# VH-VL binders against Large ribosomal subunit protein uL10m (mRpL10), part 34

Target 1, 224 residues: Large ribosomal subunit protein uL10m (mRpL10), of Drosophila melanogaster (Fruit fly) (q9vpl3)
Amino acid sequence: RGKINIQRPKAPHYERARVVAVTQPKYPELPKAKSCFKTRAERTQQQQENPYNEIIAREVRNWLDHSRLVAFFHLSSITADDIFRVRVQLHKQNLHLKSYGSKIIEQAVKNTRYEAIVPLFHSNHCIVFSPDPEKTAALLRIVRRVPQMVLLGGIVEETMLSRNQLVAYAQMPGLHAVQAQLVQTLSQAPGHLIQQLQAHQNSFVQVLDVHAKNQMNEETPKST

## First folded at step 14 (VH-VL)

Design ha151 (from ha1 with light chain Y96W)
Fold by OpenDDE, fold request of step 17:
Structure ha151 (fold): chain C 224 residues (1-224), chain A 119 residues (1-119), chain B 111 residues (1-111)
Amino acid sequence: as target 1 above (224 residues)
Amino acid sequence: QVELVQSGAEVKKPGESLKISCKGSGYSFTDYWIGWVRQAPGKGLEWMGIIYPGDSDTRYSPSFQGQVTISADKSISTAYLQWSSLKASDTAMYYCARSFLYWGDFDYWGQGTLVTVSS
Amino acid sequence: DIALTQPASVSGSPGQSITISCTGTSSDIGGYNYVHWYQQHPGKAPKLMIYDVSNRPSGVSNRFSGSKSGNTASLTISGLQAEDEADYYCSSYTSWSDPFVFGGGTKLTVL
């Protein structure tokens, strides 16, 4: 009984070989490991085609369109806890703190009137939205107490404002107050006009009276 | 002018219930937190809890959790501090105070309500 | 009970500067810049003197100043006056679940 050469097994009988050949699991060629290094272009394109990004971009756009107050902030070394705390506080004032990726923002505002805001989003940032522009003062009051939030600018009533302009805006009297002042001013205007007109008339009458008195004095013959 | 006016002094017996009030005026009551602070006679200030009247978000100090109830009625710009069953140890001055921020300062204070619980 | 540590009493003469310390932990004073100081005269409600470590509310004298180093906040009163005699309390934000803690208070005596 010949030593079974374990190192070089005799070729199986033809029939067995055939069966073995047919039963050999054809392992699919492992897909060539596509180098995970997607080119910057491919990454950018894939990000643009991400349905999820589109949804988020749409959300951002929706916020922009429905907000009368939008403020942009840079976040400097802020913790999640800090953000949460601020978010809750802002929410109490009907201010909605949101954070989006720069690319999402870019996508959201592309070909819109808001496209000019894109340069503001170079680093960690957040956006605060509000339907009420009167909350600008409250917003600034809150964020002034949060040093990690740096105001970059904003949009109020569809107008883009710089940081300084937002601050100035927040210091303005409320719309109602201004309106009240305007109404008051307008209501006084006719009165003032009348007063001015009457003043001139009165002055004229006075001048005439003086003139008349002078004429009467000249006509009084010095009775000698 | 911003003002917090608290209810008058209370003299109670142990086991009685009590509700004291803090009325805010001169500002938007719903836009500020109202905190309650206890000061036992000759002792320091102790934070009890805080409420946001705008949505009635209420938080308690762990030491006072379950011991008192803080509430607010925004319609009348009033915050409340309530005990279901007073103890002698509840004898103290109670202050309400306004804070714009949850983590902020109490910028305006009520005049305080003295609660005396004696057998 | 986590309380901020203050000296029980501090004294000074008129015109002097005094400092009241408030020591906490890395979770309160050391962790945040939300340290506040209150003045309380006998029989009166506390009054805010300093907020956020070093800011003075409107109407508060510039003699009052605040600072912080590490886990210790300090209230400095310069040009001490008789009217400054009061109890002083520090407070700090601590956490979301327990946002406020007070110090034990410091009695300032003007001598």
Scores: ipSAE 0.860, ipTM 0.943, lowest interface PAE 0.6, mean pLDDT 88
Fold by OpenDDE, last read:
Structure ha151 (fold): chain C 224 residues (1-224), chain A 119 residues (1-119), chain B 111 residues (1-111)
Amino acid sequence: as target 1 above (224 residues)
Amino acid sequence: QVELVQSGAEVKKPGESLKISCKGSGYSFTDYWIGWVRQAPGKGLEWMGIIYPGDSDTRYSPSFQGQVTISADKSISTAYLQWSSLKASDTAMYYCARSFLYWGDFDYWGQGTLVTVSS
Amino acid sequence: DIALTQPASVSGSPGQSITISCTGTSSDIGGYNYVHWYQQHPGKAPKLMIYDVSNRPSGVSNRFSGSKSGNTASLTISGLQAEDEADYYCSSYTSWSDPFVFGGGTKLTVL
């Protein structure tokens, strides 16, 4: 039995070599070890990508996109009982009170038209959503009775409003009433314009008549 | 103008059933709570219960729970207070009143319904 | 039974200032600023005079004012007039399950 030369093994028979070559496991190139040192930025990004936070952020976006009225409030020493009571009362008016963390809000509104609201969320805050902008007056009426809720501002019909603007909006007559008033005003406008135009024409004619009379008086030669 | 108009005075016997009404006008009936308040002769005001006509959310004082039924018909802006079986002790003036808030003030009151239960 | 305590009667002369007290507990008047006052003339329905401790509804005279200290709310009527003779009731929010409690009422007599 010939000593198997372990130092220089004879090349396997061609057929065996072929089989071995074909059966050699193609080990996928081990992805170059992504350096275990995830940059602080990558760690922060991964920590921020809590699937749960993403879900909540999506919820916030959905509320923002489907609400015609959004109001932002600061909460000052409000109890859970107070929040519950107010929430129920708001809900009676189809107003939905929600509370979200600042980070969630930031994530939700990032790269959206709502990004400007982020500075409002520095402390304990809540948001009230409604599909009906006509409920603004009801919202303010309720919140006025809750001193722990301080109105900061809001969004009405995709327009960001300050606190004062939101209050002013709530005092305005309903859209239909405003439209009616506008129609009335517009219907009266042509009459006023016609009167003004006629007044100017009459004034112009009077000036021309005076000028014509003065010219006629200058052309009458004093017959001495 | 905001107004709550209650049904007229009732004279009943013990054991009879009764339903009194409170009709609201001059405001959105579904956006306010309607409370019922009892006042026995020569006595103070007693809160009985409250209803939100918008969704018929009804709550009772513990003292009146199971003793009366509060309901509302929003289609006709009317709230109701009813007894299945009256007692002599039910003799009182009954007021309905409006409140915007569940914890709020009753800002408008009905004129009251006098219920007399006498044998 | 949670009851707010009021004096049975108070009296004053025309032009004087009188105060009606309403005493509760830390679970009602002491716990919330939802104290209301009602005026009731004989044979008439109650009328709201003060809401949320110190606010006056539209149409209520500025002679009526409300305050609260601890578990006691107070209604003050300045410049007492004959028309002020009535029963006065305080009320307070207490809890979600039992939101309204009334005081026993105070009869005000103008002398």
Scores: ipSAE 0.868, ipTM 0.948, lowest interface PAE 0.5, mean pLDDT 88
Fold by OpenDDE, last read:
Structure ha151 (fold): chain C 224 residues (1-224), chain A 119 residues (1-119), chain B 111 residues (1-111)
Amino acid sequence: as target 1 above (224 residues)
Amino acid sequence: QVELVQSGAEVKKPGESLKISCKGSGYSFTDYWIGWVRQAPGKGLEWMGIIYPGDSDTRYSPSFQGQVTISADKSISTAYLQWSSLKASDTAMYYCARSFLYWGDFDYWGQGTLVTVSS
Amino acid sequence: DIALTQPASVSGSPGQSITISCTGTSSDIGGYNYVHWYQQHPGKAPKLMIYDVSNRPSGVSNRFSGSKSGNTASLTISGLQAEDEADYYCSSYTSWSDPFVFGGGTKLTVL
């Protein structure tokens, strides 16, 4: 009876190998890519006129009203673990990472000064809030190390800033008010900001399409 | 300039307690993680644990859990590594290092503290 | 204990390019882009040379570069100089509960 070489088990007979290959529980690789963030479609379906949505909308408004720094991010193929890790790190800097459905955001900002942010929420997004505008540099430093988070823009001291303006703001030394004014002065006509925001949206849509295609390809069971 | 300055070399006997220090300067001490790394003579680097001085959030490597205590005093920008009872196997160089991110790189290192435990 | 695997030693002549490999698993190097490289001269503290697979800190020579493929990260040193003789360690993020793992280190000799 030949010593079963446990180190180099003889390849099972072809038929047995096939049976073993077929009977091996294909543990669905937990799609690493399932973003802990519900897809827009999932978020939209769940946001029926639920009293719960009103409560959440009120929460969003409260965050907006009490934050001196607000940053908007697109999320690209980020895992729950990644989000958790980033959330904790941001929290260490008094930065609060939140994710809301697009409908909730729309409801929250309707008839407010923040209504202009609605077009930013067409895909998987998150918002970072802070009462301290001085934490802008820290925020950018953190998210620079997280490629799945794409900065779209933000609000600093009640002023809407493009991505580039926010980066410039973070690099400026001095009083927050002076920094905000300088960025505003440097910011040419509202039209350029809109174009830049739209450009990021378009790039975002492209990334989302790629992601959606990749998800569809992963969900197509290879009908062996 | 960013600097981490560690306490001087220690010579101890088995069973003795020890607390070594790492003082940060030139940056906001509460905004960065401080990690401790052990290096036995002629051996590689071993991560021991990490602390966030801002809130004293502390994490240990499983290999060092319960063996050492990591602490920090943010008022004097100092992190500590301590043993309640030293062993001969604790003889090593100990480094403190700064990291901005929990998962990030150690960008600045202390000069190291040599701990010798000999009977 | 999750350990990253490095060659014990690598050697090269002045002016040559050498590569040091660091092999992990799908849960560390293969799972994240948080691989870092450190240089350590005898009797000195480690120095950060590469962070996040391929980024160089300020003050680090452009002769040092990093890359990753699958579960293996690589440090490449071009134009080898005598001063590059040192121990090199890779590190990677693994999990929240055990965030840091180091490689065994590689001794680089400049011949």
Scores: ipSAE 0.871, ipTM 0.950, lowest interface PAE 0.5, mean pLDDT 87
Fold by ESMFold2, last read:
Structure ha151 (fold): chain C 224 residues (1-224), chain A 119 residues (1-119), chain B 111 residues (1-111)
Amino acid sequence: as target 1 above (224 residues)
Amino acid sequence: QVELVQSGAEVKKPGESLKISCKGSGYSFTDYWIGWVRQAPGKGLEWMGIIYPGDSDTRYSPSFQGQVTISADKSISTAYLQWSSLKASDTAMYYCARSFLYWGDFDYWGQGTLVTVSS
Amino acid sequence: DIALTQPASVSGSPGQSITISCTGTSSDIGGYNYVHWYQQHPGKAPKLMIYDVSNRPSGVSNRFSGSKSGNTASLTISGLQAEDEADYYCSSYTSWSDPFVFGGGTKLTVL
């Protein structure tokens, strides 16, 4: 038999997440109350440095708008040398490892289709951006051997995917990956799809250099 | 199938130069590291260095830095190990091997190139 | 600590289980799960048998297994066969500047 004829067991995402956590190397113990280390002055300083936060938030918006693959990870304790080697390896695959504060992420996605991602950044985290959604398999192949990074989910071609959906997407060959994107989009509420289309109009018209398509429509661009 | 094919055995004199090759096929050559491993007669394995042909990122073991040159030509899927001046102590079997990760396993190995350096 | 410590030789009878140890430091085997095992028959290239402590590549017999405790990794061969007679090397990641360190090798003799 080349293929199994029946799928009876459910796909066990829960077991795989638990196994990843168990196989992580022993890290230095974290302080119990890390969140209590910020002083009153540090909190006020962050608020008063609003212009620098906006510059960084614009960077995040730019990454989100121009990345066809975005993956979100929980980040356990990791040394600077270890995160550096992972960043270097990811970069060789056009995968860009970044980390931003929760408030900056919230500011970056406010009034966008991606506001739903904000809860993912309440704990220590990192994000991987790429213009190349076909690199999802390479990304997962790299990070499955980085126990400090635990996949939470992602965005592929402007569609939010759960952890299990992103893993399934990565396992499909090229045509199947496009078909999986379509199937997952169709399983979402119709209002979500309309919201995604409206939010993308201005950002992606500039990158879609399809001369014939715009000329053939004889339609005035949406009034600005 | 993944294959690493190395150049043939070499017999050289001390002071001569040598360049041996490792040609990869059956996989995306630019997506994998190629490492070089030495094995002196009757001895164990020693890592010499590694290259990522996709961007020519090259690293050497401290024990071999300055003693050999590692390079690659991605247009023909080939990595190289080169000496400018061979020593008798360079007599060994030299393997190339690939790794997907900088911290990973060598999953495929070349057949080896025996280099003999004698008067 | 440039090399990992392995016994020079081990031996066993056909059908028995044997274990080959590989001892490093907290900077390599103790600090990472990137321990790999290679089998080398005389005159042949090494072959990957176990990667990342305990994972078996496709085409490797399930008689081979790996484990780690503290700074020591172990390769276990169950149901020992004559074909298992070879040299065995462990390796580990240790640092960015010297990422690949090998053990000295263990000669397995099947009695």
Scores: ipSAE 0.782, ipTM 0.896, lowest interface PAE 0.8, mean pLDDT 80

Design ha151 (from ha1 with light chain Y96W)
Fold by OpenDDE, fold request of step 19:
Structure ha151 (fold): chain C 224 residues (1-224), chain A 119 residues (1-119), chain B 111 residues (1-111)
Amino acid sequence: as target 1 above (224 residues)
Amino acid sequence: QVELVQSGAEVKKPGESLKISCKGSGYSFTDYWIGWVRQAPGKGLEWMGIIYPGDSDTRYSPSFQGQVTISADKSISTAYLQWSSLKASDTAMYYCARSFLYWGDFDYWGQGTLVTVSS
Amino acid sequence: DIALTQPASVSGSPGQSITISCTGTSSDIGGYNYVHWYQQHPGKAPKLMIYDVSNRPSGVSNRFSGSKSGNTASLTISGLQAEDEADYYCSSYTSWSDPFVFGGGTKLTVL
């Protein structure tokens, strides 16, 4: 019984060949997935026009508009577990940790006052939002304990701050304390001014007194 | 000044219920975790559980899950540890301690509450 | 029960430096930099001496230092003083479900 050569099957009888030819399933040409042939540029453009991206961009804008504290962080080798842990802890302080793609951020802040933040989003980043600027100190206290989160800068009360400025801000006394200090300083200012004005007068009087004393000493004849 | 003040020593019998307290002062009570730590006589420290008084998020060590209840009353800046039924093995010093972070250090400790359970 | 391993006792003379080790696993000390050290005198509450492996709280002497290598954390006390005689405990973060584990404690005796 001849070994069925599976590599070179004997041509079927003419009649069988006709039947096989007619019964061969015509597989429709798989629609060339348009997506496989789109140029990188077209793909990028389509990604930009993705309704999903628009929705997320709107979300980002909403967060930016309603937050009085925004902090930007670079993420360095942080695990999902780490992010989760930090997110929960931040949330305890009414700090909201979010992560968005750079393109989404660009779209979100385009033609807005926040456009200047785009250069901060070239790598893995996250944003922390809060409605309470007084939580800046708490934020920094938390993230200092997370080496994988590197502070890049932030926005406080609609003002963009550098990393150093944000740190300095967190160390400042609260607004009320600053106001109190300002009032105290202002209340002391008139007194200080008066003292300065009087200091010149007093100095002048002292000089005159010294001059007068010197003249009196010169006029006292040495009684031989 | 930050301070945690615990309730006084307790002497109880097996089967009795007990609730001990830890009152925080000198800081925002709702912004820190309060942990409970057990120390049996002559033994080491054992973490029992932790609570965030701000939202009452409570977590237990697996060894103490179901054995004790941790709670807090933020209105009076007080955390609680309670037993429904004490055992002789519950005889220990119990400490409350403050932590800013869930994974963080206990930076301030209560003076401890000695619980003695004897027949 | 997940426990960190500490030597039962360590001794040193005044002025010497001593080191207390705390050994865990890759899931605790080896996995995180959240190792803390506590000092406990007899009949007193524990006191935080080191947090996050090597940081000293305010008011803690610079004689206390912390380090970590692999799954082992170390507390070093330089210039040993009589007042340093106490029990020392290490702790580490482990997981979200079980965030804290303590070592067995080390009794430090100053000779």
Scores: ipSAE 0.867, ipTM 0.949, lowest interface PAE 0.5, mean pLDDT 88
Fold by ESMFold2, fold request of step 17:
Structure ha151 (fold): chain C 224 residues (1-224), chain A 119 residues (1-119), chain B 111 residues (1-111)
Amino acid sequence: as target 1 above (224 residues)
Amino acid sequence: QVELVQSGAEVKKPGESLKISCKGSGYSFTDYWIGWVRQAPGKGLEWMGIIYPGDSDTRYSPSFQGQVTISADKSISTAYLQWSSLKASDTAMYYCARSFLYWGDFDYWGQGTLVTVSS
Amino acid sequence: DIALTQPASVSGSPGQSITISCTGTSSDIGGYNYVHWYQQHPGKAPKLMIYDVSNRPSGVSNRFSGSKSGNTASLTISGLQAEDEADYYCSSYTSWSDPFVFGGGTKLTVL
């Protein structure tokens, strides 16, 4: 039995409240004592709902943290068979179709840079996650023939993109193509710079030649 | 240039086995479904089955389930249609065709493989 | 089996327009926009002419157009030419378990 200066025993707090009741303006307001009498059904339901919601929210956070591509869609009415065939097709491209409740999404993105996405989830929706941002073109190619899925926007490499920006991103060359373009550009840049320097050099030599000829003509042998 | 090239015509007897091929080139072979379509002489087109070579996901028409085997070797960009025991009724033209989507169109077709089964 | 119904044959004179119908059910043509049309010349493989009801692939003449109303899709060929003489097949998505169904085919004769 340990007696410490700082403790939270319920009985001493309630007993102290009775003794000090004359000075307390609202001594009937001992809310902790009243909260201890929650019904069995309320306690069981509250316990179950809270843990499951946080587990699912952690799943969403994990997908957001490990996906370099995230795309958000409005989802019109669709049968279970139809959404299943779309999920299978997307999965073959390492694209993962998920749907979560708006409260779960709100909880998942709380205190993150992604809080701005919450309004997208006021209506029926779905989300596509992928670790491969290069799969954006494949995603758009698939969903353009799924009228029930309407692209709202996305996240690529931790950057939020509008619908139009995401479409434009999908048309970008792959990393290898970008690397090849960079090498080609760097190879051309020295040649262009050399040509510009040579043009300036030639112009400077021409000015010197004109000046030298002018000085020689002005210095013509004086014969008087 | 997208191309599907099928193996040559075959003349077989009933009871013999046969494996015909369809080689894809000019595209990412593992990202497209390959379907097999039968056309009996003077008749229309019949879908037989489809495979996704990327993961070997294979589906058969109920009319052909158990009658043929569809497979693929993605290392050589080739799909196969195979019979363990041919019947005279298997005499037909067989086409392979690709589709990007499971619910989509067949946008490119092989030239066809004529299989003739007779005594 | 579920089959798409096409007329066995149609004919037209050069320069005219003709239409080929393809009738299914509410579970295929009526329920989806995944109706496709293929042209097949004698001895050759089919060629995609129209996909998703009305879209033309690159390289297909704008003389070919497609439409759908209810359970019936239509392929229209305007400015009919001799080279259009061929068999034409429609197809549709139906379900996950049996995704493809073809029509019986329509022989187009250019008179």
Scores: ipSAE 0.791, ipTM 0.902, lowest interface PAE 0.8, mean pLDDT 81
Fold by OpenDDE, fold request of step 17:
Structure ha151 (fold): chain C 224 residues (1-224), chain A 119 residues (1-119), chain B 111 residues (1-111)
Amino acid sequence: as target 1 above (224 residues)
Amino acid sequence: QVELVQSGAEVKKPGESLKISCKGSGYSFTDYWIGWVRQAPGKGLEWMGIIYPGDSDTRYSPSFQGQVTISADKSISTAYLQWSSLKASDTAMYYCARSFLYWGDFDYWGQGTLVTVSS
Amino acid sequence: DIALTQPASVSGSPGQSITISCTGTSSDIGGYNYVHWYQQHPGKAPKLMIYDVSNRPSGVSNRFSGSKSGNTASLTISGLQAEDEADYYCSSYTSWSDPFVFGGGTKLTVL
């Protein structure tokens, strides 16, 4: 039995070669190993297609739309226990502390009036929502006692406010008080003006009288 | 002006029930915690518990859990501390105090209620 | 019983500076910056003197100051006056379930 030359097998008969050629399973090219590193673009696209993210984004939008007070905070080295404690305390004041991922926030505010807040969410952050803008003072009072929460800014009555503006807002009297003060000020304005006008007139008359007296004294000939 | 006014001194016998009061004024009663602090004669301050009148969230020190009941009536801005059965060891001065924060300072105190339990 | 440790008594002469220490653990003073100091005169209710380690409420003299290092908080009274003679208590936040602990108190005597 001739040594089967395994190294150089004789070319099969033409018919067999045809059958082998036709029966060779065309293995689909193994998909090039998609690099485990999804490009930033692919990751972003996959995140956008996550139904869960959409739900959360809707939640965020809902909070934004129904809140008259929104405050943005940076979180610095805060523990879960600290967050819990603060959350409960804030809740006592009808202040709702929420934390969302930056991507979720971006998705939530995309093509909305709130898009300007996106730059605030580059680090660990939380948001406090409230339907009551009068709770701004209470919010600030609480967070002042929490060094790990740094106020970045907020939205009050659909107006974006800086940190300093929020502080100033919290110190202002309520709307009704301000209105009352305004009315008082306006009511006093005419009286003050009249007084000032009268004061000047009186002063002018006094000056004229003095002048007239001086002229009369000069015209009195020294009757030698 | 912020004030906490407590009920007057009490003299009781062992086994009797007692309810003392703390009335807040000059501030939003529902927005602050009210804590109760015991001070036995010649002893230090002991935290007993705390209540948030806004929602009646009540918390007790482990040492006083089940021994006393803390309550509040927000309609009259009053917090209460009560015993179902007094002991001689309950003889002490009891203070109510206000705190804005659960972990915060007691910034205003009542004048105290002296409770004397003697046979 | 988790209690903060204070010296039983401290004394000083008028005009001197004295310090009262309050020592806790890593779960209270060492864990949080919510240490408070109270002054209590005989027969009177406690008065808040310092909150959150070093803050003074309105109306409290600038002679009172607070600090913390590690598990020990300190109340310093400068320019000691006769009126400062009182008991002083420290307090600290500890945990959610047991938020408040007091020190044993320090009697300050002005000589």
Scores: ipSAE 0.864, ipTM 0.947, lowest interface PAE 0.6, mean pLDDT 88
Fold by ESMFold2, last read:
Structure ha151 (fold): chain C 224 residues (1-224), chain A 119 residues (1-119), chain B 111 residues (1-111)
Amino acid sequence: as target 1 above (224 residues)
Amino acid sequence: QVELVQSGAEVKKPGESLKISCKGSGYSFTDYWIGWVRQAPGKGLEWMGIIYPGDSDTRYSPSFQGQVTISADKSISTAYLQWSSLKASDTAMYYCARSFLYWGDFDYWGQGTLVTVSS
Amino acid sequence: DIALTQPASVSGSPGQSITISCTGTSSDIGGYNYVHWYQQHPGKAPKLMIYDVSNRPSGVSNRFSGSKSGNTASLTISGLQAEDEADYYCSSYTSWSDPFVFGGGTKLTVL
């Protein structure tokens, strides 16, 4: 026997009305008394069979809401063993490697400031989440030795950064100064934290934008 | 400024136990793997095993699994290599070395601990 | 435990260039770029000279360079000096169970 896998039939198409019919999906129409169960329009009513998608989308929203660092990568061909060792290494730095379907990502970011990330998920991808934005340098240090993971960009402190901006953020001399300002802000009353954090975020974005436009100056003292 | 300082040379008899140490300083001890590398007299380098002191994740070379115990005390930035019953074939120089990545390089090494096991 | 093949010894005159080979398989040197080189003088600990095939750590002379072709990595030392006389080991990641496989070592003699 041979395998019966008809996943790739050659596409027959015609120039006439069949071409028009192909571009407009035509759903099978059956008598409602015979086949009214589980139509495409009624799949919302049958969420009992698909509650998993809503749970996963909520998981992604929770990660986005609680992660001060999010990084997006294109993922080239990689074995399960190789991605496992990378996930283990990242986890040791409180960096959480995840992958989700693009539709789930669309649900998770719909009507948020992050909706622009959806196109990044049309190909093989992975995402790294962390509550610790200071781990950006560790993340980049790890993945520079993982050729299968190609940085696309990220989100730091709720600000979307390009790949070059994220690299600059990890190297910027003011990173510890921004962290020190956050500690100073956290010493104030809880009601003031949101206002001071928003002000520091805006200042940090301005510093990052100036660095990106003025060509990056890498005078940061080297340490081992 | 990164430094790995190992305990001093040991002279032991077969059957005795031994625990040697490797103290790291000048870096975040819990953010790096500490590996142990054996070098028998006149021979090459052999990886024995590795530990991540941050979470005590410990892995052994198949050649040394069950023959030694690797541990760490992160409160004093120290990793250990331990034998419960030494053999004469355990006579070797033992190095500790750190690696940032499980698939990475050993960028800093301890000075070595010579272990001599003889009757 | 020693799966990487190096020549037992190599020799060169001061000022010349020498190359030390390290041959593995498609599962290690051929499949990854995680090949590293260490220098060890007698009685001393090894020192990292090259990592990830060709990267030179800070403080290592630019006379040392690395490359890879197929399943063979190479360490090249140009402008040989007397202090280069040492043993040289390659290492490679091969698998989760063997992340730090060393070659047998090469004794470099400066004539």
Scores: ipSAE 0.776, ipTM 0.897, lowest interface PAE 0.8, mean pLDDT 80

